# VH-VL binders against q95uq1: the designs that were tried, part 6

Target 1, 197 residues: q95uq1
Amino acid sequence: MSDNHEEESNVPAYVPGKHVSVDQLKQQDAEDEALKRYKESLLGTGVHAPKDDPRKLVIKEMKIQIEGRPDTIYPLDTKELIKEMKTKPFVLKESCHYKITLTFNIQHDIVSGLKQTNTVYRKGIKVSTEKHMLGSFAPQALAHSVTNPRHGWEEAPSGMLARGSYTAKVVFTDDDNEEHLSVEYAFSIKSDWKSDD

## First folded at step 16 (VH-VL)

Design A6
Fold by OpenDDE, look of step 19:
Structure A6 (fold): chain C 197 residues (1-197), chain A 124 residues (1-124), chain B 103 residues (1-103)
Amino acid sequence: as target 1 above (197 residues)
Amino acid sequence: QVQLQQSGPGLVKPSQTLSLTCAISGDSVSSDSAAWNWIRQSPSRGLEWLGRTYSEYTWYDDYEESVESRITINPDTSKNQFSLQLNSVTPEDTAVYYCARETYDFLSGYFDYWGQGTMVTVSS
Amino acid sequence: DIQMTQSPSSLSASVGDRVTITCRASQSIDSYLHWYQQKPGKAPKLLIYAASSLQSGVPSRFSGSGSGTDFTLTISSLQPEDFATYYCQQSYTFGQGTKVEIK
């Protein structure tokens, strides 16, 4: 009679933290050193929010990293550059290992529970959707960087059916389901880096 | 300029197969930037997409769920055309059938060229 | 399944009138909305793609706007040749059509 103790993995239910505004955080008397450190870690030193930009999340760069290949970098500082990215698809060789790094600034307030939803299309039909919880981000002097996957590499699909041109949309939403950013990009899966299959 | 020319019978008996052909000029059925579609129109159901075929290294077909079990869309590269076969037709399949070229903006397809339409009546 | 609802189903207008047709999607999707014109006995003709892009050869009196679930086709000054049925399309779903008739 083997007592299979099902270890109830008490994965602590991620209680979405109450959205605490930067202003609320500033008003909390930092009598607690731990709270002060937390505030300092969140608020950084001297974050000047641009007065003329009401956006809370501003994307700066998308970087495609492929193992054994040079990085592909898309600057995304302007609307024009974001549009231009759509016309410059990157290539994934089948079975290659790749990861994507997004660089962005947070402005004015903390963005809580930032989620990235990536949807891929082939000739207008949705082929996949991936969701990534990125976490909470506060305004800071240095841009934030998020890499997917967080650890290791993603493997590009392989086979004749995987080859082709794809379009994708990435959407950034917070825990209130507010959309902060959407970015569209294109890529192709090929049998070789040089070959038009 | 792209032109689509439809051909096929306008009368089909119940339980038989509806068969139409769409000849392409000014573009290729194997174009990597297009898909080739069949759409029908009736007073009761309006405009209804039926399916598409396209080439991207290999051939792909997508069909509307309601007709998926009965429909076949085939390309013919030698004649630069594509066909529609709809099996086991009923009077509900009576409609004007259109072939159309699908092109794409970034995330969606739209139909920029259409055939002239073929009225198909399913009647005993 | 996505449903596209046009409003109105029909309207009467005079030459020179401003005409507005609306299309509502049952849900917001990433696909853009397109507009077609159809005359009796003819195939639909593409007017506007990607919500607001005018198809080549289409007169500038036609315009499209909208986002999310709500879209609009506008004819700034109706011409005699514009009496037709108009359809919106998103993905592979069409609206039921709006017939523009002469008053």
Scores: ipSAE 0.758, ipTM 0.877, lowest interface PAE 0.6, mean pLDDT 90
Fold by ESMFold2, look of step 17:
Structure A6 (fold): chain C 197 residues (1-197), chain A 124 residues (1-124), chain B 103 residues (1-103)
Amino acid sequence: as target 1 above (197 residues)
Amino acid sequence: QVQLQQSGPGLVKPSQTLSLTCAISGDSVSSDSAAWNWIRQSPSRGLEWLGRTYSEYTWYDDYEESVESRITINPDTSKNQFSLQLNSVTPEDTAVYYCARETYDFLSGYFDYWGQGTMVTVSS
Amino acid sequence: DIQMTQSPSSLSASVGDRVTITCRASQSIDSYLHWYQQKPGKAPKLLIYAASSLQSGVPSRFSGSGSGTDFTLTISSLQPEDFATYYCQQSYTFGQGTKVEIK
């Protein structure tokens, strides 16, 4: 069987300074132990999950922050809202600076090696696929949040050919490639906001 | 209703350029909700997508990688048509050529209207 | 990228038969699979889009089902005009076709 830990997709939990082969194994052991301690802490506090909801990952919200503009917020806490997101496109002005924050709960079990795969299409043709390792997450009462990029801003594409309407699919899988969530969404890239300033 | 009418020669000599035209009625070649495609069919290769053109903000072209260096698809908004040029043809380019309108189910396109087809033979 | 395999490559059937044709994708394509009918000397004709949505003007004896990797086109009661070759499509890739012939 294939599992989900890939070298290019791993989210680092450590700040490496040098390269030593024995140190790599030690870092992996420390990560496993830290996750175990975190889970034990949550279970000791009596974290509860609905037993009639089998989902391990429950998305709550996607937020698009654009530098100098109001946030765009998608509540996604029902399956109807998740399915309808593809009919509610957001707009990015070319060259704008933006970031995306996903808010979700983990319930029932630890989700190890959570990976986000985002595929973008332009009128049916795939134009990019990007993978982000999010890490491992244990059940807890408060929601988890992840922001991409982790630091600073992302810059939207620019130029006449970059403008237009895009569709996309983001998929969340664990290190066993089990799919926990899939969201289809849409956005457009525009040249200017002059009329809407 | 949308109709696509093809025209162009059915015999082309090797190393020359295959040129076909597709005339559109019932829609506009510049519609931002459709794309305009060429697809060919041969017994050895089956149905093969070659490429498309469409308009949104500007004109966009997408070509199949195997023919990308030889193909051009051009819109003509004044005549409401789009064309295929395939350069440097060989007998392997012998096929029935179709134009087709593409529409979308979110992440995927499909072809809801097709031209009648043009048999093109590449022979010395 | 994603390969499409149709089964069977050909079949023989009589008018009135229930006919089933399958299409398998090498990876999940959700419901983004489309079906076409082609008669000799004619262009393909769209039958079903998005796995199960019947195109306007297509008889209700045609139906589609499936999601993920396995998809089925069904003709509930074969008619004389249904002897043709059937293709599935995802993205810009077509299956190799299934020829439905008179038994």
Scores: ipSAE 0.628, ipTM 0.848, lowest interface PAE 1.4, mean pLDDT 85
Fold by ESMFold2, look of step 16:
Structure A6 (fold): chain C 197 residues (1-197), chain A 124 residues (1-124), chain B 103 residues (1-103)
Amino acid sequence: as target 1 above (197 residues)
Amino acid sequence: QVQLQQSGPGLVKPSQTLSLTCAISGDSVSSDSAAWNWIRQSPSRGLEWLGRTYSEYTWYDDYEESVESRITINPDTSKNQFSLQLNSVTPEDTAVYYCARETYDFLSGYFDYWGQGTMVTVSS
Amino acid sequence: DIQMTQSPSSLSASVGDRVTITCRASQSIDSYLHWYQQKPGKAPKLLIYAASSLQSGVPSRFSGSGSGTDFTLTISSLQPEDFATYYCQQSYTFGQGTKVEIK
């Protein structure tokens, strides 16, 4: 399953039991220059995986969109920024509508069957776990962007017991269960936006 | 230094209610940086978490599934204490009971101060 | 959900020995693993939190390591006061304990 709907960023079709790296694809075509040029135009040119950075998924940004309010944006392009996310919680008003967009680059090879697992805690006790299949993503110059939910909005919980501080962890794994990214973050659910906390 | 001092009877009849109290010094039961737990220990089950209470926006409680229908943990802010009530006890509830303060490392809690323990025997 | 297994369940050692105790989780728990010491008739005492952070007042001969599924508590040179039972903890689950006895 390699069905993406973006014609320019189309990746080689995913076939069961077969995985060909970008480097292997270029070597396979070394004997036919015409076919090589065509494949390079399809995959784009100038994209080269850095050899000193083994990560296949490189996070750039997490954005929380809240209906009727300005977006909250976390730049995540350094290890320090990812760690700092825990100390900069965002606020959701009860019953607000929100969505979360993750922006990342893929390098080295195609990441197949990317899955997001988000676990939410309240003072050490797990209160929810949600899993979402995101799809397959190829290396490219422009970053990929994934929004959860795919359509519409998620609704924040409500009620007196829902209010308070939460911690969470989101983990990204592929169809071989290899972990590509883990981010710990925090948020609060409040009755009103007019709060310093 | 935080200290937890337990009190309550060590012998309880079957079908009765086990009641224990934990008095806190050096901290407040209403602290928003801690939670107040009951944990018991027996040869057959080892260390077994029973539940907790804590204050943030309001008072919250969480109970272990196996005792959820029989347990109540209540704070008492005026005495700086919290209690355990376990209803309808059987000999299987015989254990050493501990109260413990919980603190957190982001996603996980750990117990940094414990009461002295109370051996509770439920006669058959 | 997550099963915790300590190894060994007991061991015999002499004063001065290096002692290693292992705790294994059935799935990754990152570094959210804590260690306790319990002497007979006493409550457990926190030694190490978050896999490797030494609790205040705990001697430096105690150390913890590991992440993911495999965790180790090490006593570099066993002392007479270290004969006790040791427990790991993840979430609200404790390991079954490792009793360290005198040879």
Scores: ipSAE 0.634, ipTM 0.850, lowest interface PAE 1.3, mean pLDDT 85
Fold by OpenDDE, look of step 17:
Structure A6 (fold): chain C 197 residues (1-197), chain A 124 residues (1-124), chain B 103 residues (1-103)
Amino acid sequence: as target 1 above (197 residues)
Amino acid sequence: QVQLQQSGPGLVKPSQTLSLTCAISGDSVSSDSAAWNWIRQSPSRGLEWLGRTYSEYTWYDDYEESVESRITINPDTSKNQFSLQLNSVTPEDTAVYYCARETYDFLSGYFDYWGQGTMVTVSS
Amino acid sequence: DIQMTQSPSSLSASVGDRVTITCRASQSIDSYLHWYQQKPGKAPKLLIYAASSLQSGVPSRFSGSGSGTDFTLTISSLQPEDFATYYCQQSYTFGQGTKVEIK
């Protein structure tokens, strides 16, 4: 009777750090020059945040990448474009390999513990929810890019039950559960790329 | 214009099966943009969604958890109608039953057309 | 399970009055809120979908607002035909109803 002691992998519970503003971070550890340089390297010397835009996270683009197919790119620079995306579903062939890349800017302050929650609906009923911890992002000159999955590809569902039209909502929240962005999009799963199903 | 016409008995004995039909005009039971629902209303439980059927490449049914073991919603494409079957009824199933068309605002469904309602009494 | 709570459960008003009904969800969900009117012996009728969109044929005196967990139906000037019970709905859950009665 071998007592298989399942080692409870004590994955340390990620205790969300206290939200520290960029200004507070700059003031903290002022005596440590190495840390100051590190912070300066992360925070950059002068990312001018637009004074007229209070948003901390500004989405720029959503890109659907499908293996062996051209990329589908949704520009999301305006509210109108975000709304328009809902009317332009992309197609996934069953069993295809795909990934989604979101490009965004961070403004004004560090967004700590950014989490992406993607919920998929079929005819108003939730069929799946995926949560991704993206990490912490500071304002920088270059837009940030996040790809899901981080490595490899996601496989589209297959079979007759998978085929159909879907709607989805992506929500970006931080460690304080502040919602920074929500984006809605639509897609269809088909048996073939050419099938006017 | 879409119209839903309900039919079926208004009296059912305990432990028997409640059966109702909803005939559709002005739309198709196999419409890919709609779902076809049954909703009941009672003073004790208010408006209660029971389930739906819809077509998208194949047929799908979704049911409310509390009745899932007893309920069947079936489409009839030949007659352009759908039915409700609720087995093993009790007096708690006494209600006005409605069929309704569900349409969508992207992430959410709402009911834009309703049948006239059928009062169903479960009594010995 | 999501619960929808309407307030008040009933109210008395006169013709021409401004009427406000509130609906609160037990939690915030991604689904939109919808409003229905029901008269005695009739099926519910859709008034407002997606919190603020007026259904075709519904008078402009009806309006909806709100977000998150708190929503409001407003009748700007109550008419004789508006005495009814009103229900909010989110996903497949309905509120308990608000009866608008003549004063």
Scores: ipSAE 0.755, ipTM 0.877, lowest interface PAE 0.6, mean pLDDT 90

## First folded at step 17 (VH-VL)

Design B6
Fold by ESMFold2, look of step 18:
Structure B6 (fold): chain C 197 residues (1-197), chain A 124 residues (1-124), chain B 103 residues (1-103)
Amino acid sequence: as target 1 above (197 residues)
Amino acid sequence: QVQLQQSGPGLVKPSQTLSLTCAISGDSVSSDSAAWNWIRQSPSRGLEWLGRTYSEYTWYDDYEESVESRITINPDTSKNQFSLQLNSVTPEDTAVYYCARETYDFLSGYFDYWGQGTMVTVSS
Amino acid sequence: DIQMTQSPSSLSASVGDRVTITCRASQSIDNYLHWYQQKPGKAPKLLIYAASSLQSGVPSRFSGSGSGTDFTLTISSLQPEDFATYYCQQSYTFGQGTKVEIK
């Protein structure tokens, strides 16, 4: 794993000249009907967010895809489910090919320059950090999904020193380095699969 | 302070089983921060790693391929020890046998504490 | 497999000399190389881990350097107790050793 991997988002991104709220954006361009219609399409009409949930990014699911095996799916739409991830580690056979898809909603405001940082630990010691630039995301009713790697597969490490149990933390930050999400999870690398792996 | 104390016979006949024990003080054989290894050194060779046992969720063993069919390393949590059994020995198994504690740094294992060594002679 | 080659195989030195021992890997191993000292009839003793980190209780005259494929153990001023054989290690493989003898 590398902390310098760069990937673009798979969704259309809003790239503002400066950061503005959704209400300010609509007011700023009220005189230009064509631009107003484009911005409404980009920002979505009928987008609703709970008034009592201030989060701009809400995680919904993490999916681990392993080449030639069934997917492992973690629903993450409650705090309890997010906390449970550490107690339900997934297994990677050494040298297997895998990818991870995160699904999330954006609400209230546009998030500019979203970056995913994944840090892996073994016995409390940081062993790798990997960063992915995801881009900018507007609020909308449908969830956004990002897959790492964008193309092809990641390969699990191999060898006697690589086998064992790991913990990891995935963090989403924006251009201002404000944290929007932090999820802790666990996995192990083994020499072979078991029937329940 | 971690200390490793070896015991076992120093003379084994060909085709028999070599059995050694390593007693641990100052640490636990079930520690999730260490792995427990056997390493040998022949009079005509350098150091050769044989295998390890360690606990992480459950017990795991890793063995060097050339001895994998003949070797067993077992922890004993009640005695805070771990053992080596090497079956079907030949004179080429004559060596000084060491037990060693392995610890990790950036997925790099190194042996920070060693037993005193046991000279094992296999003679026909 | 990664091959480890130490050089020299042996050397003769006097008390006070600066001694340098090298270990080469057949491919890059980052800084995942460790050094041991072994005196006759004794178990190996860890000196340096992760190329340059000094193990607790090891005198500061010992130092390690290098990354990638080429690594060096240095004894800045050889002492009488430093006459021994030195081994490098990567993963579960040891070098063949370098014997440091009294001149």
Scores: ipSAE 0.006, ipTM 0.527, lowest interface PAE 10.8, mean pLDDT 81
Fold by OpenDDE, look of step 17:
Structure B6 (fold): chain C 197 residues (1-197), chain A 124 residues (1-124), chain B 103 residues (1-103)
Amino acid sequence: as target 1 above (197 residues)
Amino acid sequence: QVQLQQSGPGLVKPSQTLSLTCAISGDSVSSDSAAWNWIRQSPSRGLEWLGRTYSEYTWYDDYEESVESRITINPDTSKNQFSLQLNSVTPEDTAVYYCARETYDFLSGYFDYWGQGTMVTVSS
Amino acid sequence: DIQMTQSPSSLSASVGDRVTITCRASQSIDNYLHWYQQKPGKAPKLLIYAASSLQSGVPSRFSGSGSGTDFTLTISSLQPEDFATYYCQQSYTFGQGTKVEIK
């Protein structure tokens, strides 16, 4: 009778770090030159935050990448464009391989523990919820880009029951559960790229 | 204009099946932009959604968890109507039953047209 | 499950009064709240969808506002035909109702 001691893998409970402002981070550990250099490398010297835009996260683009197909790109620079995206669903062929890339800028401060929650609806009912930990992002000159999945492709659902029209909402939250951005989009799953079915 | 007309008995004995029909005019039961719902109302439970049926490439049904084992909602495309069947009824199923059309504000459904309601009493 | 709580459960008002009904969700529902009016012996009637959009044929004295968890239905000047019960709705959950009675 072998007592299989299931080793309780003590996965250390991720204690969300206290939100420390960029300024506080700069003041902390001033005596550690290595840490200071590291912080400077992350924060850059020239964080140009627009004074008239209080947003910490500014989405620029959503890109749908489908294997063997041209990319679908949604520019999201304006509120109007964000609204327009809802009226332009993209098509996924069943069993296709796809990934979504979001491009965004971080402004004013570090966004710590950025999490993406994607909820998909079919006729107002939630059919799936996916959560992705994206990480921490500092203001920088170049926009950040996050692709889901990080590696490889996602496979679109298949079968007659999967076919149809979907709506979705993606929400970006930080470790403090502050919502920085929400974007709504639509898509359809079809049997063929040319089929209206 | 969309109109929903309900029909069916208002008295059902315990353990029997409640059956109602909702006839649709001005829209199609197979509309891809709508779902067809049953909702009941009682003083004890208020307004309670029971379930829906809708068509896309195939037919789908969604039911409220508390009645899922007893409920069936069926479309009839030939008559442009849909029905409610609730099995093994008890006095707790006594309510006014409504059929309703569900439409959508992107992520959310709301009910823009309702049937006239049918009072169903479960009594011996 | 999301809970919807209306306040008050009932109120008395006179013709011409401004009436405000509130609906609180147990969690954020953005603007996906809808309002219905129900008269005795009648089915609910859609008034407002998406928190603030007036349904076609509904008088302009009705308005909706709010976001997140807190929403309001306002009747700017109560009319005799407005004495009824009002319900908020999110997804497949309804509020318990607010009865507007004659004072």
Scores: ipSAE 0.786, ipTM 0.890, lowest interface PAE 0.6, mean pLDDT 90

## First folded at step 18 (VH-VL)

Design C1
Fold by ESMFold2, look of step 19:
Structure C1 (fold): chain C 197 residues (1-197), chain A 124 residues (1-124), chain B 103 residues (1-103)
Amino acid sequence: as target 1 above (197 residues)
Amino acid sequence: QVQLQQSGPGLVKPSQTLSLTCAISGDSVSSDSAAWNWIRQSPSRGLEWLGRTYSEYQWYDDYEESVESRITINPDTSKNQFSLQLNSVTPEDTAVYYCARETYDFLSGYFDYWGQGTMVTVSS
Amino acid sequence: DIQMTQSPSSLSASVGDRVTITCRASESIDNYLHWYQQKPGKAPKLLIYAASSLQSGVPSRFSGSGSGTDFTLTISSLQPEDFATYYCQQSYTFGQGTKVEIK
């Protein structure tokens, strides 16, 4: 059996307050121009959901931010881009400080208790599993963004044993354990940013 | 294509060290696209993975927890081989031992080439 | 850890029969499940990797299907050389085996 350990991590998540349905919200306050403007900024004025797309969560981008370095950005707004992410590994220098920002749209209805589970492998052996509670998100035209860790930075492992190539899978589920998204990706830990090793 | 040829003694006394060797042809033990494994099989435990070694920026080892304190797997690039040493054996270590090449489908490894097997009996 | 349950533990079949063997995982493993054949006195031999991909040199009567938690190995028309024990594998764990015997 593998002797990998798992980290359980709960961060305070932004949780939208209780919500009335989109139609009820628009109807309930239609008389007040100022409140209408506020509701439109929250809900957007365009189409919230494509007619025949049943997804509640639509990923747009994953960004790896590294302290003192340019960001690495993965557009993920097509099935092809999501699938090909695993062929474009990113590099972390050992001991570097990084964070990951996910950008996504919510459509149709609220997604309650969104949780991400990230599992990292090294040549087929699981080396870590990390869970983050992201919170609840309502439909709107403007995309949501969530950064992990919410405060501070993650630190990449270091040492001769930590260097190498890694594969990973991140899964997004809600309170009912319904899976909304799964992405496979790859990265390397190196001693130097410009190493071609 | 790839062939794995095992060698080593089949009888080991309790408390001694089991030592086996796996010679590789058709591939390199230092290939960065493969890992080199030892797996054993007994009626009581079935197929049981013991550990592996592989090369990337350096040599790495991974060992199954129950044997981690007793096992060593070593590559030998000059002979294109890798070995198993299992210390302080007991009769529970009696099994057929296999070496195997591991390759990968992104998150998961599988064993595409196996040695012929070596029956190792641990008894007084 | 993910537990693998293989069924049946044994079965009897005749040449020409369609044989189905099942492997179930305690949680989703997507398509990361592999199948092996082992004949008495020999090492296991890879048949199927990634649930459904046929290894080179394996006859086309062997096929694999499934994803998530439930996986099936199928032999469409059993041949005399197919009487063996079959194992599934996920990560570094093997199923307990299914022995296919002549009826």
Scores: ipSAE 0.611, ipTM 0.835, lowest interface PAE 1.3, mean pLDDT 85
Fold by OpenDDE, look of step 19:
Structure C1 (fold): chain C 197 residues (1-197), chain A 124 residues (1-124), chain B 103 residues (1-103)
Amino acid sequence: as target 1 above (197 residues)
Amino acid sequence: QVQLQQSGPGLVKPSQTLSLTCAISGDSVSSDSAAWNWIRQSPSRGLEWLGRTYSEYQWYDDYEESVESRITINPDTSKNQFSLQLNSVTPEDTAVYYCARETYDFLSGYFDYWGQGTMVTVSS
Amino acid sequence: DIQMTQSPSSLSASVGDRVTITCRASESIDNYLHWYQQKPGKAPKLLIYAASSLQSGVPSRFSGSGSGTDFTLTISSLQPEDFATYYCQQSYTFGQGTKVEIK
């Protein structure tokens, strides 16, 4: 009678870190090496805060990476480009391996608990919703880059039922459920890269 | 211009099948940019979507849950029309029935063309 | 299921009046709201799609606005032909309607 004590691995409940503003971080005594390292990891070499842009999150690019295929890059620096993306669907061959990389800047303050919610529609009906916790991001000179999935590839759906045109909306929210950004995009699933089916 | 012309009986006995047809002009039932819908209206239930059919490489049908077991929407490409069949009708199915074209603004579907409506009474 | 609630259910107005009809969703909607006009014995007619886009052939006195859960249809100056019932729609759900009657 072997009492298999399943050690309940107390994965510490992710306590959402207290929203510490950049200003609060700056005021904390430099004598705490751990704090300094944390600040350095978050703030990097420079806080960029454009005076004329109150946005905390500014998307720069969406990149679709497909294994064995050229990357599809959507520049998203302007509202016009964001609108244009909706008219330029990318193609996924059924069963292909793909990933999406988002590039963005953080401005003015730390965005804590950034979450990406991706909802996919087919003919106006919701077919899927995916949520990804991206993490916390501080203003820095270099744009942040997040790839989903973080490791490996996503496999595109397969079969006759999967083939078709899709529309999607990505929403970026923080721990306070503040919406920082929404982006709409379109794609198609096809049997091959050249066919219209 | 797109036009939808409805036809079918306005009187159906309980437990029988309601059958309506919607003829399409100015568009195709197999259009990849549209879906073809049936919607009914009654004083008690208001406007109620019943279902749709559309083509995208193959045919698809979506039905409202409350009627799903009784409803069939069929396209007829040869006649450029689509039909409604509602089995086992009861007096609760008494309504004005509309066919409608569904079109899309990216994430959103809306009904831009409607048939003239058919009053269907379920009575003994 | 998302519920759509219109307000008011009915109103009385005069020709030339500004009329405002509200539609509230039970939750925030990703799909845009649409507005229809229906006259007695006629099918609904599309007025506004995607919350604020005017359907072709619809007079400019009609406008739509709103986001999230709250949407509004406005008639800037009511005309005799505008006495009708108005419906909001999201996905496959319709509001209960707002009847605009002559005062």
Scores: ipSAE 0.793, ipTM 0.893, lowest interface PAE 0.5, mean pLDDT 90

